# Ledger of designs, part 352: VH-VL binders against q9umr5

Target 1, 268 residues: q9umr5
Amino acid sequence: SYKPVIVVHGLFDSSYSFRHLLEYINETHPGTVVTVLDLFDGRESLRPLWEQVQGFREAVVPIMAKAPQGVHLICYSQGGLVCRALLSVMDDHNVDSFISLSSPQMGQYGDTDYLKWLFPTSMRSNLYRICYSPWGQEFSICNYWHDPHHDDLYLNASSFLALINGERDHPNATVWRKNFLRVGHLVLIGGPDDGVITPWQSSFFGFYDANETVLEMEEQLVYLRDSFGLKTLLARGAIVRCPMAGISHTAWHSNRTLYETCIEPWLS

## First folded at step 17 (VH-VL)

Design xe72 (framework fv_acimtamig)
Fold by ESMFold2-Fast, scan of step 17:
Order: C-alpha cells, then structure tokens, then sequence
Structure xe72 (fold): chain C 268 residues (1-268), chain A 123 residues (1-123), chain B 106 residues (1-106)
C-alpha cells in the first residue's frame, strides 16, 4: 500500500487548488490516502507563518501517528515554508519525501500582482519599510520577504525565514536541525517561467546577492555552515532537484508532465 | 481600466455547438482566473466553470461536464467557452467574470463581468 | 447539492432599511458574496467575503453571515437600488447561487 500524502497549500489557496494533483495521484497510485489540509485558506493564508505552523502541526500529528511506515508531504509555494518549519519543530515526524513545489525557500523579492493587490502603492524596492516593521511581520508574505539590498534589516526583523534558515541565531536551532535531518528525501521543484517566485532559484535555495546576481545553494552561507542540514542531506544523496521550464506559478499542481517527472517517482 | 468584452449574440439550431469569446484588457491576463456564468431568460445565475489563463487548468460544473470546454489564447488575452449538443433550454445570456484576487481560484467574488452574450437556440 | 434559499421578492419604502436573507446549512462557515443586477445589465459585486464592500459601492450596503443565514442590508434604500440580488457561496467543487430576490422600492 502507498504511504499517505499530506498537501499544504500556498498564499490565497485552498484544497480546491489541488483537484488535478489528486486526480493524478489516484491514477498512478490508486488507494493512496491523500489529505489536503483545509486550514488557513484564502485570506487566512496571510496569518503569521508561526501561527500557521502550529495549526498545521495539530492537523498532521494524528495522520503521522496512524502511518508508522511514514508519510509524504507535498507543499506548494508559501506552504513549502510551513513544511520546512514543521519538519524542524516536530521531534517525532516520520516524513519520507518532502516535495517542495515552487516554494521561496531562501525568500522572495518579487514585484508581483500579489504585492499590487495587497499594497497598491508598493514595489519590491520599498516593501522593506512595511515588511520589516513589527506590524508587517504579522503577515505571512512579510515573514519570507528577503530584500537583498537591506539584508541587515531582514536578519534583524524576519521573525520566520531568517530563523528557520539559521541566518539568525535561535535557542532551538540545534534541535530544529536534528529534526529536519530525519526527512528521507528533499525534492525541490521550480523553474524559470514561474513568474511569481523571484528569483525562481529560491525554490532550490539559491538567491540574490547585493548586486541581484543569483548565487546557487552551494554558495550560500546557510549551506556552507550546514545551519539546518542542507550540506548533510546533499552528502547523503537525499536532495533531489527537478527544474522544469514552461510552467507558471499557478500551474505546478495541475501539469501532468510535471507530476510524472518530478512528483510521481517520490510517492512510494 | 479593466474591461471584459464578449462576442456578439448568436442564433443556433439544436444539436449545434456554441463558442463564446471574452477578451480581457487593462490588467495582466494570466494573473486572474476566469469564470463562466449563464442566465436563462427570467431565471437566476448559474455557474458553468473556471479556467486558469496561465495553464491547462479547468473545472466544470457537473451539469455541463462532457458538453463544455473552456480554453484561452494568451497572445490575444482571450478566454473561450464552447458548449456542444445545444438544446432549447441552453437559450441564455452567457457571461465571463474575473476572480477578484490574483493567482487564486478559491472562493472570491467576481469583481468584473463581461457585457454578456445572448444565445438563442431554436429550430 | 448545496442549496441557497432567498425570498423571491422584498418591498420597502424609500429611505427605509431593506434586508435580504440567504439561507443555507452552516452558511456561517462559508464566505458569502452578493451581486446586484439591474434589468438588462451584467451583475455587479456589492459585497464580498460576508461583509466587505468593493470600491465604489455605497456605505449603505452591508452584509453579515452567521449560523444558517447570511443577510444583505441596504440602509436608506433609494429607487436606484431596485434590482435583483443574488447571494453566492463556494461549496466543495462548485459555486452555488441563490435563486435571487427582486427588490422593489415602493
């Protein structure tokens, strides 16, 4: 029998967004128990990420407890950051494959229609004024806003991403690293035509330097210092990279070829 | 100025197919999901389905499954709704309508509507 | 299979408060949207997510949603408010509209 699959959605999403993904899983792995978590849907996806982590944790505990052979996570966009934190704070998780579907793992620095809708007069160059305030950190999108031109502010003000990436010290960092390293496989998916995740290499732990030149994962201090276990996972052969061109941000969960190439092989 | 402009009125015979267009302007076409809703004469609103303009992502109301197909053309910022095997009860005004929030297909209100396309199905 | 029930018509005198109900099982757990449709025109969104007004909609329009009933309230009702009003929810895999309420301003 196949391991259960837990799906965590992204910004302004709900379980409905994954209807095609569920159909693909049912076709290729019939009998798989798939749970798409209906928490923090729609506007509630703007709640602080640590609040979302607590709620999702409560929902996943009974699912994991009933599956002693393990579970798989498929975590889309912002949801991939929720899953990063879940794997760190849970000292008893039994996740085999963590499939990160176009998630801004090193943060976001994009001038998108999300930003225009939320803050009509803001652009990526001035959003740091809002996001790196105490008020701004009450919004999920600001929890992973990573302005490469104001890195000092990001490191001091980020209440979420800088902490889970080990970019700023936290008392629980050693325990979080130990917990995260229990994952069987870290499957990273993303691509240049996403159009929302900026830079798209953030989905693969790459990010801008101060000149907006992308440095890949192996050049990041978090990797070099092994702050939460990326270097250890790569050495174990546990990191899978699956880039695909031609896929826009809202199409990752509804593209059959993407599913067959990047997701299906990791659902045992 | 956001605008949705639909194709003109049509008269069809039973058994034929209908294809209505909806051309979007004034915003980033691929950032907003589009819905189709119809209204029979003197009746209420009825949801037909949704399309993601940026991908092959559609979903149709059960009543229309097997008869309706939604497509898009990003080069012209146009969505299409095709309904086959027409019956007299398919006589209605057909509307396209935009979801009010970018990159989301979930339960948001429809903030902009096309002007409607009257389709009459008669022998 | 989810059903929204609206009264077929509501009548009010000019300047009075009109209330239009939308009944549904546990509708208070859903986000309710309201549309105004004047004769020969496309629907216009007047309330979204239970109680929020789009830009350009007068403050006299308000909404609430709890238990098994959502309500659209129009205070100081004017002749221009004569229209059909539809409530709408998302249920599982479909949008459901109410049957519509014809508002007449006497």
Amino acid sequence: as target 1 above (268 residues)
Amino acid sequence: QVQLVQSGAEVKKPGESLKVSCKASGYTFTSYYMHWVRQAPGQGLEWMGIINPSGDDTDYAQKFQGRVTMTRDTSTSTVYMELSSLRSEDTAVYYCARVGIPFSDLDWGFDYWGQGTLVTVSS
Amino acid sequence: SYVLTQPSSVSVAPGQTATISCGGHNIGDKDVHWYQQRPGQSPVLVIYEDSNRPSGIPERFSGSNSGNTATLTISGTQAMDEADYYCQVWDSRTYVFGGGTKLTVL
Scores: ipSAE 0.744, ipTM 0.879, lowest interface PAE 1.4, mean pLDDT 93

Design xe73 (framework fv_acimtamig)
Fold by ESMFold2-Fast, scan of step 17:
Structure xe73 (fold): chain C 268 residues (1-268), chain A 123 residues (1-123), chain B 106 residues (1-106)
Amino acid sequence: as target 1 above (268 residues)
Amino acid sequence: QVQLVQSGAEVKKPGESLKVSCKASGYTFTSYYMHWVRQAPGQGLEWMGIINPSGDDTDYAQKFQGRVTMTRDTSTSTVYMELSSLRSEDTAVYYCARVGIPFSDYEWGFDYWGQGTLVTVSS
Amino acid sequence: SYVLTQPSSVSVAPGQTATISCGGHNIGDKDVHWYQQRPGQSPVLVIYEDSNRPSGIPERFSGSNSGNTATLTISGTQAMDEADYYCQVWDSRTYVFGGGTKLTVL
């Protein structure tokens, strides 16, 4: 029998976006109960990430309670950050595989069409002025904006990502780390042709330094300090890296080869 | 400026296949989902389906399932709609239309439309 | 399947306010979009997400959506506003269009 799967969508998405993923799961693991959470759909995906975490938390509690053998999470794009926070704030989660599907785990620094649509005259070089204000932090996309040229502003103003990564102190940091470490497997998926997640290595906890040179996870201060448990998980053999070229941002949940290679093996 | 330019009018016989093109310009082609909508003479608008220009994923209205195929060519920023086993009631103007929000496949209004392609199916 | 109901025609004198209804079960829980189509032309988005106006659409166009009825309102109606108007919603896995309303300005 297969553990239930909970799917958390990304920016401007809904359950409709995962129709192909559900078909793949049904084909390879028939009988799996898959719940795609229809919360913060469409424009509501712009709500502050802590608000989204609270809502998704309320939705996942009864699902996890009904599955004492555990559940799997598949969390796409921005949804991967929601799931990061869920695993930290829930002291009783029973998540086996957390599958992070092209999510900006160390943040975002790129001129995407999302930003052009929301802030038509903004560029990545000046978005810090908006995002690191109290007003900007009311938008989910600003909660994980990580300008490598203004790292001090990011550390001071980020109300979400800097806290969940342990990059800025928080009273609950020790408890959040303990809770996150309860996860069975952290499956990281992403690739160079994504075109939205910038740098794409953010999906693998890599990120830009001040010169826009990408430093991989093992060179990050959050890893070296083991701020929320990455070093411990890696030592435990619990981190899986599954990069794949040739896949654009909106295709991760609809590519059969990716599903078979990176997702299917972790849905026991 | 955003433009969607469709292929020219066609006359077909029952049983033949139709392939309409829609060439996009003025924006990042792979950032916006594309829909196909048709309109029979003197009738209203009817949704046919959606294509993701960056991922090959498609979804079709139940009425057209098995007869319609949507494809794209990223090198030419063009989407295609192919309809097979044509019947006289397939006579319509066929439109491509862009979803008004990037990277979202549903629920948003169509902010730009092609000029339409008239297809006449007659014996 | 979900059905949107529009009146087939609405007539208004120049300068008067035209209202076009779009009826659907619990349509107030959905985002409603409105399109204007002049004869021989492609549809043009005039209202999106119930009440928002795209750039270039006159302030005379406004929308509302509550309960079982969405409404497109055109104040100070002009001859150039003569067209067919269609409402649209997303329902589960499909876009649904209303049957269209022909606006005549006499």
Scores: ipSAE 0.767, ipTM 0.889, lowest interface PAE 1.4, mean pLDDT 93

Design xe74 (framework fv_acimtamig)
Fold by ESMFold2-Fast, scan of step 17:
Structure xe74 (fold): chain C 268 residues (1-268), chain A 123 residues (1-123), chain B 106 residues (1-106)
Amino acid sequence: as target 1 above (268 residues)
Amino acid sequence: QVQLVQSGAEVKKPGESLKVSCKASGYTFTSYYMHWVRQAPGQGLEWMGIINPSGDDTDYAQKFQGRVTMTRDTSTSTVYMELSSLRSEDTAVYYCARVGIPFSDYSWGFDYWGQGTLVTVSS
Amino acid sequence: SYVLTQPSSVSVAPGQTATISCGGHNIGDKDVHWYQQRPGQSPVLVIYEDSNRPSGIPERFSGSNSGNTATLTISGTQAMDEADYYCQVWDSRTYVFGGGTKLTVL
């Protein structure tokens, strides 16, 4: 039998966004129990990420408890960061494959319509003034805003991403690393034509330096220091990279070729 | 300013096919999902389906399954709705409408509507 | 199949408060949107997510949603408010519209 699959959506999404993904899974792995979590849907997806992590944690505990052979996570966009934190704060998770579907794992620095909708007069160059305030950190999108020109402010003010990435010290860091390392496979999916995730290499733990030059995962301090286990996972052969061109941000969960190439192999 | 401009009125015979266009301007076309809604004379609003302008991702109301097809052309910022096997009860004003939150197919409300396209189906 | 029920017509004197109901099973658990449609015109969003006004919509428009009934309230009703009003919700995989209410300002 196939392991159960838990799906965590992104910003301004709901379970409806995954209707095609569910059809693909049913076609290739009939009988799979798929639970798409209808928590923090729509505007509620703007709530602070730690609040979302707590709510999703309460929802996934009974699902994991009923599946002693393990579960798989498919986590889309912002949802990939929720799942990153879930794997760190749960000392008893039994996740086999964590499939991160175009998620800004090292953060976001781009002028997108999400930001224009929420902060109409802001530019990416000045959004740090809002996001790195106490008020701004009450919004999920600011929890992973990573301005490469104000890295000191990011490290000091980020209440979520800097902590979960081990870029800033936290009392629970050692336990979070141990818990994260329990994962069977970390499957990273993303691509250059996404159009929202900026830089797109953030989905693969790459990010801008102060000159907006992208440095890949292996050049990041978090990897080199093994802050939450990336280097250990890579050495173990547990990290899978699956980049695909031609896929826009809202098409990752509805592209059959993407599913067959990057997701299907990890649902066994 | 955001505008959705639809093609002009059409008269069709039963059994023919209809194709209505909706040209978007004033915003990033690929960032907002588009819906199609119709209204028969003297009646209420009826949802037909949704299209993702960034891809071929569509979903249709059960009533129209097998007869409706929604497509888009990103080079012209235009969405299309085709309805086949027309009957007299398909006489209606057809609207395109934009969901108000970028990149979301979740319910928020339709913040901008096209002017409507009257389609009359008669022998 | 989810159903929204609205009264077919509501009449109010100029300057008075008009209330338009939208009934649905546990509708208080859903986000309700309201549209105004004047004769020969496209619908206009006047309330979204139960009680929020889009920019440009007068303060006299307000909404509420609890239990089995959502309500659109128009205070100080004016002749220009004569229109059909539709409520709308998302249910699982479809948008559902109410049958519409004709508001007459006598």
Scores: ipSAE 0.776, ipTM 0.892, lowest interface PAE 1.4, mean pLDDT 93

Design xe75 (framework fv_acimtamig)
Fold by ESMFold2-Fast, scan of step 17:
Structure xe75 (fold): chain C 268 residues (1-268), chain A 123 residues (1-123), chain B 106 residues (1-106)
Amino acid sequence: as target 1 above (268 residues)
Amino acid sequence: QVQLVQSGAEVKKPGESLKVSCKASGYTFTSYYMHWVRQAPGQGLEWMGIINPSGDDTDYAQKFQGRVTMTRDTSTSTVYMELSSLRSEDTAVYYCARVGIPFSDYGWGFDYWGQGTLVTVSS
Amino acid sequence: SYVLTQPSSVSVAPGQTATISCGGHNIGDKDVHWYQQRPGQSPVLVIYEDSNRPSGIPERFSGSNSGNTATLTISGTQAMDEADYYCQVWDSRTYVFGGGTKLTVL
C-alpha cells in the first residue's frame, strides 16, 4: 500500500498537465491515490501566492487527515513555492516526501516567454519597477521575482518569497521553521536545460549574487543562518538533489527517465 | 511576426499514410504547444490532438488514437502529423494551430493557424 | 460527450447587429473562444475567454457567456464579416467545436 500523493501545478497549468505523471505512478505504484489539485488553474495561477496557499491549504487538510501514515507532495514550478509555504503554515502536516519539480526556490530572474506574454516591452533588468510595487505584488510571478541587482527592494517589497525564506523578519518565522522541519524528505529536481527557471540552480536553493555569479545553497545566508531549516535538514540527511540535463520546463512531469530516477524512489 | 507554414496538398489512396508538416517562425518554437485540427469539405472543425514542441508529450483525440502520431524537430521548428490507414472520410483540410499562452497545454484559444493542407483520399 | 450547438445560418443587413449563439450544458462555467473563417481561408481567433478581443480584431466584435449559452455579437456588421463562425471550449481532456454558423450579410 502506498501513501497518497498530492500534486500542485504551476503557472498557467491544470491537472491535465500531469496526465503522463499519473500514468507513470499507476504503472510503478498501482493503487496509489493521486490527487491533482484543480485550484488556481490557468489564468487564476496569477493570483497572489498567499491567496493560493490559503486555497490549497483548505484542499489538502482533509486529504492529510485521511492518511495518518503520511502523504507525498509533488509540486511543479511555481507550485513548489506554494508547497514551501504549506509546509510552513500548517502546524499539523504529515508530509513524508516533498518533491519539488524545477521550482524557483530562491526566486526567478530571467527573460522568459511568460514575462513577454504578460509584459511585452519589459526586460528582466527593469521588471523590478513593476514587481516591487504594491500592484505588482498582486501577481504570483512578482511574489518570487528576485532581482539580484535590487536586493534591497526585493527584501522590502516581496510579500511572499522573502518571508518564507526567512530573508525578512516575520512574527510567525519560528513556528514556520518548526513546521517545515517536520518534512521527511526534501527532494529537489531541476536542470540546466529547463529554459524558464533562471538561474536553474534556484531549484536547488542556489542563486545569483550582485554580479550574476551563481552561489549554491551552502553559500546562501538563508542556509548559513538556518532561517527555515535547510541546514538542519541537510545535516539530518533529508535533502535529496536530483539534477538532470536535457529536460525543458514543460517536460519535468512527462519524462519517464526523470520519473524513474528522481521521483519514483520517494513514493513509498 | 508569427507564421505557421504547412506542406502542400496531397492525394492518397485508402490504406496509405499521410504526413503533414507545419513550420513555425517568428516566436520561440519550444515555448508554445501546437494542436492539429481538421475540416472535412463543407463541414466543421474537429480537434485531433496536441504536441509539446519541447518534449515527447502528446495527447490524441480518442477517435484518432492508434492511427495518429505527432512529432517535432526543434532544429527546423517543425511539427508533423502522421495519419495512417487512410479512409475516404479522412478527406479534409488539416490545420496546425498554436495555443495562445506560452507553456500551457489546455483550455486556451488558438491564436495562430497554418494555411491548411488539403488531403484527398479516393480510390 | 460534450456538444456545442450553433444555428446553421444567420442573415443580417449591412450595419445591423448580428448575434450568434453557442449552446452547451453549463457552458457559462467554461472559457469560450470564437473563430471566424472566410471561404478558402484559415480560421481567425476573434474572441478568447468569453469576451476578450485579440489585437487587430475590431471593437465591433464582442462576446458573453452565462448559463447554457455563449453569444458572439457583431455590431455594425460589414460585408467583410461574412464568414463561418465557430465556438470552442475545453472539456476535460478535449477541445470541442460548435458546428459553425454561416453569417450572410446582404
Scores: ipSAE 0.810, ipTM 0.906, lowest interface PAE 1.2, mean pLDDT 94

Design xe76 (framework fv_acimtamig)
Fold by ESMFold2-Fast, scan of step 17:
Structure xe76 (fold): chain C 268 residues (1-268), chain A 123 residues (1-123), chain B 106 residues (1-106)
Amino acid sequence: as target 1 above (268 residues)
Amino acid sequence: QVQLVQSGAEVKKPGESLKVSCKASGYTFTSYYMHWVRQAPGQGLEWMGIINPSGDDTDYAQKFQGRVTMTRDTSTSTVYMELSSLRSEDTAVYYCARVGIPFSDYTWGFDYWGQGTLVTVSS
Amino acid sequence: SYVLTQPSSVSVAPGQTATISCGGHNIGDKDVHWYQQRPGQSPVLVIYEDSNRPSGIPERFSGSNSGNTATLTISGTQAMDEADYYCQVWDSRTYVFGGGTKLTVL
């Protein structure tokens, strides 16, 4: 009947954060087996993203193996980056819809309360000094910190995002691209009123240039070079963009209208 | 300085409704989830529910489902807890309390509490 | 429904160590928070995530959590520590508080 759904949470989240999403899925697609992975909950969400990818990989393998017709991923905020890496490192994934809920796919450059809580004296303009150190790269939030004024440091120091986006070369890049391209649909969701993801267009693979002018996905080198398959997916008709205004960062998983408009159609 | 300031004490009759306010200041109101906890005289703490100030996302303890409603007003940085069909057993001090981690909706400890609102329900 | 069990009261002399237990099935797998409530006042967070102290809480306060018991320890107990103490955990979809322990310093 309906394909199983796997949910991957974000920074400081747990399975509890998705209680409303599960209610919506049960109402519209009764009988769907939904697994919200409660690995790296709360403070553990600060662990390096490659460590999280390994743990989530071990958890999704048996779920995917039991569903020969495929599975869907719903991945929220930081969790969307975990899912990006899962789709690349797994040479046997059978994901149909990868639904990315307000995830900073090209990185983050903004002063948020996450940053103020974790690094109280830091500002977005000087966080590069911490994040692009070896110590800083041991924190998940620094793994996707993308300072547009220090792009050379980002490219050299990012242990995760620059590699998974193909912005820096890697021996496994060809295999990662091949694996990622097996996804059925890449559903991108985000909006201008999120208030946390900065720039909000990062959820759609847009990002700041050196002047903090947002360039959309089709203007990015990663798209133009087809580094991990975005151009190929778009040509195949496999990329869905679903922006919605009026939704704050912690409301993406609990807004019924958003669910009905952007998520429900992709849960075959 | 973080402060949670609640409305003043109330005396209610059985069958009436209660609405307690909690005004937040000293931090970004929409970044932290807010909980409501009550304490009957001489008794322990009892969790009532949670509200996301960024939206109308709420969740209530089963015991209060159908009687409690939590709302917010972002223009005044205020959360409200409304309890209907009051009985004498609802006599308690009602507290609002903030989750200690921004954007997190579960147990990280409640780092700041309101001063409490005493509600007495008697005929 | 998850249940936390605390002793109703603990008595210590000034300067001695007070130990308050919080019992729960496999509580060692959960994050335990502790609150101090002085008479007529709101609860104050004294320990979060098993063993961490918030800024402003004296180093005399410490916590541990393993197996089926979490423990709040107050060394060199002072008169000002006289209060009710509550442990708290998150279980699935609800916050659970212990019944509270009255600490008397005499």
Scores: ipSAE 0.777, ipTM 0.889, lowest interface PAE 1.4, mean pLDDT 93

